# VHH binders against b3qqe0, part 22

Target 1, 332 residues: b3qqe0
Amino acid sequence: MKINLDRTSSGFCIGVQGTIHVAEEKLNQSGELYCLGDVVHNEVEVKRLEALGMETIDIPAFEELRDAEVLIRAHGEPPSTYETARRNNLAITDTTCPVVAKLQKTAKMLHQLGYQVIIYGKKIHPEVIGINGQCNDEGVVIKHPDLSDEAEIAPLDLGRKTALISQTTMDVPGFYELKKNLEKLFAEHGHRNPGTKSGEWMAVRDIDITSEKTGGRAMPELVYKDTICRQVSSRNGKLRDFALANDCIVFAAGRKSSNGQVLYSICKDANPHSYFIEDVDEIQPEWFVGENGKPVESVGICGATSTPMWLLEKVANYIGKTFGDDSGNPDA

## First folded at step 4 (VHH)

Design j13 (framework vhh_8dlx_2)
Fold by ESMFold2-Fast, scan of step 4:
Structure j13 (fold): chain B 332 residues (1-332), chain A 120 residues (1-120)
Amino acid sequence: as target 1 above (332 residues)
Amino acid sequence: EVQLVESGGGVVQPGRSLRLSCAASGFTFDDYAMHWVRQAPGKGLEWIGNIYYSGSTFYNPSLKSLVTISRDDSTNTLYLQMNSLRAEDTAIYYCARVHIEWSGDAFDIWGKGTLVTVSS
């Protein structure tokens, strides 16, 4: 029986996994670590790290903190957070996701180049606060791609050169709907890119944005960059494919995990031999017997976006040791 | 109080269409993605689909041709249109509020469900 662990489309994304790993290392080293805000949106994982010595603090507590080490979460922080840390002699352990860090740099460069930065996203979301901080809080945050919210549109200056980017967790169709509607709006006010239809916006690459790599290359007046993270947005399809690739599926998540129930139902539809567990004690030996009474050839282990990788690894180890095959693929 | 109330269920004949509604109250409806999920007797939850803030919809591939999800943010109402109903569509239908977060989705409220029985 081959055990296949889904490392690419199950559990926390690689950015969140990195944050948890660094937090664990720091806590094992010193027994003490402050985290600015919830390290993840999973109460069980937060409590586990708190038992190891982590203390979750809010912004007012952070402002009063002195001579301590503070973890910055995967979704990032605005420049003001780092300024406070410098002022208060706080050591920052920065675990900002590389995708988010790159997005923050993109926003900063576009702002420095004089672009009005439009951010497809939710204004109060921590990631958006971090991104907008790179724009000196002058970014225009739009959540409704049909432009129906007048408060969102009110700050928009249709006479400025403008760049559209997105919060990493927004939907791809909504981003392109927003782009289309902004193209119409700007065309009505005379904005256009040279050599294209009035109001048509140009896709830009990171190399186009960074002055170090573009030399004398001029950027168009109306630009966009699709900054939505595909690692999260494609999980439903990837999980279905994973379920189809194995004889039996063990899906691990909290029973009250909403995405766990949704993702498990996708898995179960694709493969009727899929079983939901919260922990290893729920695993049944009969799940690993095929139609002919022989052991199944492969067992796939997967979970929700809220399931930590350590739990999936625990499940894989338990199945291998208890039901006879610990030969799992390390790359799976 | 934060509340979701499903309605429109009942007994329907095979081959007919049915529209379910979900009335939301106690929160800013247009801040949240919304999902439809069902549970047939003696079976686990089956995800039907969702609709984001933007109106973008994503469906369970096995149900995509049979259902349509829509929302009316002016009335704080979520809809599920079902066509060509079959006996296997007999289930309790739930709407749920979810916040999309890359550290994990959080359905923090569910409706009580509405029963759809496809019979005779």
Scores: ipSAE 0.154, ipTM 0.581, lowest interface PAE 5.8, mean pLDDT 83

Design j14 (framework vhh_8dlx_2)
Fold by ESMFold2-Fast, scan of step 4:
Structure j14 (fold): chain B 332 residues (1-332), chain A 120 residues (1-120)
Amino acid sequence: as target 1 above (332 residues)
Amino acid sequence: EVQLVESGGGVVQPGRSLRLSCAASGFTFDDYAMHWVRQAPGKGLEWIGNIYYSGSTFYNPSLKSLVTISRDDSTNTLYLQMNSLRAEDTAIYYCARVEIEYTGDSFDYWGKGTLVTVSS
């Protein structure tokens, strides 16, 4: 039987899991590490890392810190944070998610090319603060794609060349609604890309922005790049698709987890051969026999967004060793 | 203090419609995605659908043709419109606030629920 572990829609995203792994390695080497802000929105994981020697600090504490090692979490930080670290002799362990790091580079380059950068997102979100820092805090942050919030749109200069990007955790339909409404707004004020009758903004690729040969000079005045992370923004849909792709589903979460029960209901609705467990001792051999009386060909292992990967890996290893083979799972 | 208060439940005849409301207070309502979740007697929680701060809606496919979720950010109110009610729709209906983050969606606050009973 093939054992498939859901690494994309279950548990923490790959970027956050990477941050936890690096933090554990550093703590095993030195026994102490500062983390700027909460490493995750999971109190149990924060307390576990704190027991290993991690100390969570805020910006005021960070600014007073000297001669120490500080972890930068997955959401990233603005340039001012790195300037403070350099001045205070702080060693940075930078675990900024690669998707976020690429987004920050995109924002910096668009700003350096003279674009007014519009960020679809929440102004106070740490990721947005990091992105806007790459734009010298001159980015225009818009949360309401219908342009109904006058305070959000007040900073817009409708005569400037402009680029639209997004915080990674925003919704895809909202991004394209915002793009459509910005196209209309700029066109009504006389600003459109040459040759565009509807005021269409041009999609740009990384190669267009980062290439010295094609970047800037070759780009239109009004552009956009969809920077939303599909690992985060489509998790519920991906969980459903994962449930449909396997003969049997084993879903792991805490018994009293309301989030776990809701996400399990998504699996169960898509695949009636879905089973809820809190730990491996609840797993039944009968679950791996299909309605035709033959062994199932695939077992999918998934969980709530708050279920740690170590538990899902424990489940995969247990099933493989006890009830089937581990073929098709690279981590089993 | 974060509060979510559901209302609009009650006894309804099969085949009829009902609109539920959820009044939110103590936080910036338009910063959050909101979900509707129900629990039938003796059963677990069942996800109905959600609405992002942008107004984009996503539904449980089995319920998509029977429900509509909407929000009014000016009054901090979330709505669930239900049509063609069936006996199996008898449940306590909860609204929940969700924070969308790298750690995935987190249901951090729930209302106490409103009971809907569908009887012949």
Scores: ipSAE 0.362, ipTM 0.719, lowest interface PAE 3.7, mean pLDDT 85

Design j15 (framework vhh_8dlx_2)
Fold by ESMFold2-Fast, scan of step 4:
Structure j15 (fold): chain B 332 residues (1-332), chain A 120 residues (1-120)
Amino acid sequence: as target 1 above (332 residues)
Amino acid sequence: EVQLVESGGGVVQPGRSLRLSCAASGFTFDDYAMHWVRQAPGKGLEWIGNIYYSGSTFYNPSLKSLVTISRDDSTNTLYLQMNSLRAEDTAIYYCARTWIEYTGDAFDYWGKGTLVTVSS
């Protein structure tokens, strides 16, 4: 039987996996590491890292810390955090997700070019605080795409050239609903882009904003960039497709993980031969026998967004050694 | 203190409709995605669907044609509209909230549930 491990719609995203890997490497070398904020929202994984010497600290504790090594998690941080680290002689291990780092650079350049930067997002979210810090905290943060929150739109200057970007974890439909409603609002104020319909906003690329070759070229007055991370969005649909692609599904997550219950229900609906486990001890031989009494051709291994890849790999290895010789191939 | 209180459950005849409510307090309701989850007697949890802060909805495919989730952020209330109720819809219905981020969707608070019994 072929064992297929879901690396696309299961477990932490690649950015978070990178953060965990760097934390482990540092802890194995020094035995001590501070992490600014929760590295992940999984108590078992946090306790594992704490056993290796990690200590989670908040901003007040960070501001008092001296002569130490601090991990910056995948969410990123505003410039003020790095200024504090420099002042306090703190060594920063920066694991900001590359998608977030690019977004911060985009926000900074748009702000420096004189754009009013609108951020589709939650004002209190750590990632948004980091992005808005690149705009000198002058960004207009909008959470409600229907523009129903007067406090959110009050800072908006309809006479300024304006750029729309998004927090990476927001929903794609909401982003385009917000863009549509802003297009109407700015069109009523008379704002127009050359070569487009009245109020229509133009998509921009990073090379248009930051390229040395185009440095002095005039940009349109109303622009947007869809900065939502596709590795995080739409996992439910991808997981459904994964469940349909295999004869049998073994889903690994903590029993009390509500995220796990949601994702498992999607698997079970798509494929009735889906089984929930917390660890390999729960796996039953009967799961790998099809309705015709013959061994299943394929077993898919997947889990909750908060399930670490090491657990999914442990499950794949266990099934391969115990019930079949064909495990998930890293190569082919 | 975060609090979620479900209401609207009861005994209902097959084929009828029912609307459940969830009253939220102690947090900024429109910062969170909200979910409905049910548990039938002697069975595990079954996810019904969610509604994001933006109003976008996603449903369990097996239930998509039978339910509608909506929210009223001005009154901090989540709704579940159920149509064409069947005996197999008998369950305790829970309201739950999530904070969506890099580590994925994590339920952090649940209501105590409201019982729906579909019986002739």
Scores: ipSAE 0.142, ipTM 0.554, lowest interface PAE 6.0, mean pLDDT 84

Design j16 (framework vhh_8dlx_2)
Fold by ESMFold2-Fast, scan of step 4:
Structure j16 (fold): chain B 332 residues (1-332), chain A 120 residues (1-120)
Amino acid sequence: as target 1 above (332 residues)
Amino acid sequence: EVQLVESGGGVVQPGRSLRLSCAASGFTFDDYAMHWVRQAPGKGLEWIGNIYYSGSTFYNPSLKSLVTISRDDSTNTLYLQMNSLRAEDTAIYYCARVHIDYSGDEFDYWGKGTLVTVSS
């Protein structure tokens, strides 16, 4: 029987898990740490870290702070935040998600290459503020992919070479709808990539953007890069796919969690052989026997966003030791 | 104060159609993905589907041909269109707001629900 643990649609994403782990280690060492903004949008987890000595502060409080250690959360910050830290003698523990850090570098390089940068996203979102800061706040932020918001598109210069990127937490279909509508808008105003019949924009890679030798030869005037994080945006579809990929599902969450029950229903609708538990003592041996009376070939272990990864690992270890694990996975 | 208020429920005959509404207030509606969830008598919660900021929709495959989700951001209203209703569709229908962030999809606010009874 192969045991598969869901690390992509259950619990916090790897970036946030990293931030929480670093915060816990710093608090265990010093007993004091400032965090700029909420570490997660979960009041229970924020209060838990605050009980360990963390203090959540906003930008005005940060600007007044002196001679302290400040955690930068997974969302990232614009250059101005780091300038303030330098001026105020603040030690930065930077836990910006690697995906976000790469996106910020991409935005900076596109801006430096002379592209008008369009950001699919929410203008006031902390991640977008960080990205736009890399463009000297000259990026054009569009939230409505149908181009129905005239205020969003008013800053567009349809004659400039232009690059479309996205906030990591936006939806993939909206990004491609926006790209299609921008292609039409620019083409109708006489701006298209040479040789394109429908005004198509070119997908670019990190190497195309950062290569000094390529410098515009591999990159036409109208380009895009799909920067949406597949680990964060739209977890419901990933959870459903995970449930379909296994013969049996064990879903762990608090019994009274409405969020847990909704996510469990996604598993149950996709795979009728899904079972809800709060802890390992609720696991039943008969769940791992197929219709033919033989052991199931795969068991998937998943949970709610708030289910800690240590509990999912505990469940995986318990099932593996009690009912056998044929996968040979050394990380089990 | 965030509020979600469902309406449009009631008694409906099998095979008929019904449209539910969810009126949102106390937040910027078009900044959030919205979900529909139902609970049949004596059963747990069942996910129906969701709609993103772009208007893109994803459905429970068991219900995909029977439902349509839409939104009107000018009136802060979410809709669920249901067709070919069956007795098994009798349930309390909830709209829910989802906060999408690096910690994943969090159902942070729920309406009180509206009852749909499919009979005779």
Scores: ipSAE 0.334, ipTM 0.706, lowest interface PAE 3.9, mean pLDDT 86

Design j17 (framework vhh_8dlx_2)
Fold by ESMFold2-Fast, scan of step 4:
Structure j17 (fold): chain B 332 residues (1-332), chain A 120 residues (1-120)
Amino acid sequence: as target 1 above (332 residues)
Amino acid sequence: EVQLVESGGGVVQPGRSLRLSCAASGFTFDDYAMHWVRQAPGKGLEWIGNIYYSGSTFYNPSLKSLVTISRDDSTNTLYLQMNSLRAEDTAIYYCARGFIEYLGDAFDIWGKGTLVTVSS
């Protein structure tokens, strides 16, 4: 049987995998590394890195730290964090996700262009703190798209040119509901883009924001950019396709994984020969026998966003050694 | 102090409708996505759906629009409306607080569950 490991739609996204890889590499080189905040939402993975010498610290501890190496996690940090590191002679290992880094640049440019920046997100979320730092902490953070929270909307200046962006992990429907309600709110107060019947805000591209000479078009006063990361949201479709491409699916996730339960339900709906495990000891030999009583031709191995790649590789290795592997990999 | 308490379960006849409630206390309810999960006798957990703090809902495709999830943030209450109940819907129904993020995900807090028995 051929063993297929889903490396693109399972486990931590490539940005978080990059953070873990860099942390491991640094710990193997020096034996010590501070991480500013929780590196991942997986206690087993945190404990594994702690065994290698990692120590999780908060902002107050970071501000007092001297002569140390500090990992900046995938969420990113505001400019003030880097200023503190410079002042305290801290060596920064920066693993900010490229998607988050691009979003921070977008927020900075919009702010520099004079836009009031609205951030769809949670004000105290680390990623939002990083994004808002690029706006000199002047961004307006809204998490309730129906505009029902007066405290969230109180800072809005309805007469200013305004740009809507989002925390990368927010829901797409909520973003577009917020945009619709902001369009109505601004239009009711007499502020709309010229030529729009319903006060529609205009979608802008990175090239429109980062260059004043883009296709001969000027950016209007009321704009938005859908900055929600599709790495997680696109997994539903990709995982369904992966499940359909294999005779049998072994899905690995922790019992506390809400994403794992959602993604497993998608696998099971697409392929009834899908099985949920937390670790290799749950694997049953009868799963690899097809309806014809012969071994299945392919086994797909996949997991939740919180499932580390090493566990998926452990599952693949276990199945290959225990039940045979026709993939031609001598190490499987 | 932090609690989720399900209610509204019981014995119901096939083809009828039932609404379950989940009362949340000890945390800021409208900061979280809320989930419904069930477990039929002798079976594993089956995710039913979730509702974001924004009100956006996402459902298990296998349930074919048999359920509706809603929330009332003013009373810190989550609801699950079930229609056209079948014997196979007999299960313990749990509400859970969760989050889905690129750093990972978790059901952070679970209720103790409420039993729904579909029987004539």
Scores: ipSAE 0.060, ipTM 0.530, lowest interface PAE 6.4, mean pLDDT 84

Design j18 (framework vhh_8dlx_2)
Fold by ESMFold2-Fast, scan of step 4:
Structure j18 (fold): chain B 332 residues (1-332), chain A 121 residues (1-121)
Amino acid sequence: as target 1 above (332 residues)
Amino acid sequence: EVQLVESGGGVVQPGRSLRLSCAASGFTFDDYAMHWVRQAPGKGLEWIGNIYYSGSTFYNPSLKSLVTISRDDSTNTLYLQMNSLRAEDTAIYYCAREVIEYTSGDAFDIWGKGTLVTVSS
């Protein structure tokens, strides 16, 4: 029996897992740590870290803080946050998700190359504030892909070389709808990449933007980069695929979790041999017996986006010790 | 202050269509993805689908041919259109607001009180 732990559509994303690991390490070393904003939108996990010595603070409290250690969470912060930390003698433990950090660097370099940066996203979202800070707050933030919001598009200079990027949590169809509508808008103004019949914008790679040899010099006037994180977006589809790939599914979440109920329903629809638990004591031996009377060949372990990884690992260990596995769990 | 109020439920004959509404107040509606979920008598919650502020939708695969979710950001209203109603669709229908923190993806922070739909034989 192989035990498979779902790391792509269950629990915290890799970026949040990294943030929590670093927070735990720092708390183990010093016994105290401030976190700017909620480390994760999960009260149980926040309270667990608070019991270890973490204190959550907001921006006003952060601006008045002196001589302390502060964790920057996975979504990142604008340059102004780091300037305040330096001024107030705050030691920063920066756990910005690598995907977000790369996106911030991409935005900064596009801005430095003279591109008007369009950000598909929401202006007040912390990640977008961080990204736009890298553009000296000159980025144009659009959340309506159909260009129906005149206030969003009013700042656009249709004659400038322009680059489209996205907040990591936005929807992929909306990003490509926005790109199509921007291509049409700029072409109608007479601005298109040379040689394009329909005004198509060019996809750019990190190497095109950051290369010492080219440094964006060879890039067209109108470009885009799909910066949407696949680890966070489309989790519903990935969870369905995971449920289909295993003989039996054990899904762990709180009974009252709305997220848990939604994701469990996806598992159950895809695989009728899906079972909901809050903790290991609810697991039944008969779940692991197939129609042939032999142990099932694979058990998938998954949970809500709000289910901590330690609980999923506890479930994997319990099933492995109690019912055995043929290969060990390479994902735990 | 923050509130979601569902309406449009009631007794409906099998095979008919019904449109539910959810009126949002106390927050900037177009900043949030919205969800529909239902609970049949004596059963757990069943997720129906969601709609992002971009208008993109994702549905429960078991229900995708039977429902359509839409929104009107100018009136702060979320809609659920249901077609070919069956006795099994008898449930309390809830709208719910998705959290905006990316670490929570697909989690809800506020719910309406629900509206009852009874599909009579």
Scores: ipSAE 0.000, ipTM 0.287, lowest interface PAE 11.5, mean pLDDT 82

Design j19 (framework vhh_8dlx_2)
Fold by ESMFold2-Fast, scan of step 4:
Structure j19 (fold): chain B 332 residues (1-332), chain A 120 residues (1-120)
Amino acid sequence: as target 1 above (332 residues)
Amino acid sequence: EVQLVESGGGVVQPGRSLRLSCAASGFTFDDYAMHWVRQAPGKGLEWIGNIYYSGSTFYNPSLKSLVTISRDDSTNTLYLQMNSLRAEDTAIYYCARVHYEDTGDAFDIWGKGTLVTVSS
């Protein structure tokens, strides 16, 4: 029986892995660390870090904190958070995901170039708060790509040069639906890029925004940059393909994780021999016996974005030792 | 005051349909994904499905042909339409709010539940 562990579309994204690693190092050094907001939505991982001395705090508690170490998680924070930390003598360990850090720089530079910045995203999401902080909180956050929410579009100035970007975890189809509807809205109000037949907005590259020569080259008035993280947005298709590639799937996640339930449903729809567990004690021997009464040829192990890789490795090791084809040790 | 209140439960005959409602208050309803979860007598929680703020839905594959989830953001109401009800669908049905994050997600607000009994 082959045991296949999904290392590409399961477990923490690269940003979360970086955050967990840094948190562990800091806790090993001092035995205490505050984390601003939930580091991950996985109780098993949170309990592990709490045992090492981590404490989760919210913004009001952070504003009252003095002379402490605080972890900034992968989502990033607005400039105001760093100002508070300086005032309160807080030592910041900044684990903002490089993708998010680059997005914040992109938003800041578009704002400094005079663009009205539209952010496809959720106004309350920590990442969006961080991005909008780089725009002096003047960014226009739109969640509904059909432009049906009047409160979301009320701040739009249809006469301003405008740039559309996205929160990294939003859906790609929604981003392009929003772009299409914004093109129509601005064109109907007489604002379009010169020479465009249907009012198309122009894709811009990092080099166009961040190079030393950006100010010397005229960018179009209406632009967009697809800033959605493909590590997150491509997981659904990759997970479906992984489920199809194995005879049996063992999916590990927290039972109350909504991401876990969604991803498990994708596995189960693709492969009916998919089973949900929180830990190894839930694994059943009959899952690994095929219709012919013989062991299945392959078992795939996968999980949610909130599932740590060490837990998936624990599951793989358990299955290998307990249900693996062990013919003995003739020369020990 | 953040709360979710389910309604529409009751006794229903096998093979019939039933629609449950969940009224949300105290928060910006359309900023959150919403879920339906049930618990049969003496059993654990079973996830039914969810609906994102965008309107996209995902279902438990075992229940996909039997249920439809929808939302009305203008009235802050979540719905669960159930068809072809069976005795094994007897359960307390809960609606729940979720925060979606790239670091995972969590159920943070639950309703008190509404009982559905499928019997003759």
Scores: ipSAE 0.013, ipTM 0.523, lowest interface PAE 7.6, mean pLDDT 84

Design j20 (framework vhh_8dlx_2)
Fold by ESMFold2-Fast, scan of step 4:
Structure j20 (fold): chain B 332 residues (1-332), chain A 119 residues (1-119)
Amino acid sequence: as target 1 above (332 residues)
Amino acid sequence: EVQLVESGGGVVQPGRSLRLSCAASGFTFDDYAMHWVRQAPGKGLEWIGNIYYSGSTFYNPSLKSLVTISRDDSTNTLYLQMNSLRAEDTAIYYCARSHIEYGDYFDYWGKGTLVTVSS
């Protein structure tokens, strides 16, 4: 079988690459570094860095830590984390992704302007915890854009001026589905923006938000900002095309990766013969057997933004050695 | 109104160090990643590295041990520290801004500052 490695729409984005690079530099310098939470939502990569001297710690361990250096990963942290670091004399190496840091600033400003902030995202996701911390944990987090989850929408105050933003790794269609459904819901309560019909949401820019102190431009009652990372979202179409071009897909990512779950769902929708793994030990021989017990003709190997290329290459080599009739190195 | 102005270039002896500065104005400096890029005579552009507004840095692997990038958000200034300068480091050095959410990889550039490494 032919093994095809996706080098175009898989692997670390610049933000994640940066976090890994800084971690490697610190470990080369001192041989020790604490990381608050998984450095990336990929357990194989976490274990590689741990072998170099990194120690992954949780919030309780972080709160007890003293006189140490701690890496803040790409997903960012709420203000409370930095307050704890100051009290405990911890040196922070902050690798918060620029897209995430800007999103946190946007959320803070919208909250300070009195908006009810709706966050399209997963409530327990580290990035969302960081964003919601900028809103004094008063943000309304919605994962289901069809508004089918009563618990998610219960905190909504339909009488308040409201802003909609998103976790950077959520899907673009879901964001606009949520916006549309919220427009219908808020229309029932008579909300209006100047020059628009009741319930219509207006796009805002950073300049509009930053003018709040001087009153230079009046902010509308219902606003939204598409904060989904465009570098990540552009991969959806390319990944779908890749999945369609192969008989079988092996998708490698951490199970905790939000981006991994979104991208895998795109593969699975396009090609039902798609399988999720964290490492080579999960690969099943039956995945490479097609109709009538014959071997599949092509296997595509791809992954999430959080998946290192070395892992995808490891998967390609393993499959080539174990099941392939062709080379185990499909790309030079 | 976005302006990036490099300074600190000039003639320097091999083996010495040099620090370049980039003064930024006309935008919220701490919202952007900043980059250093160089162009040697008769050659293409070579990316040196960048710095996030969080302070995290990424370097061209071929230059990592020779350069340090830093920023001072209180003065809207980007720095490039170069050590152990060699004749092949002779180039025009550019300061550039990137908008990771939108637009081109580099959306604004300075005019550059010339560094000549010769005896």
Scores: ipSAE 0.000, ipTM 0.145, lowest interface PAE 13.2, mean pLDDT 81

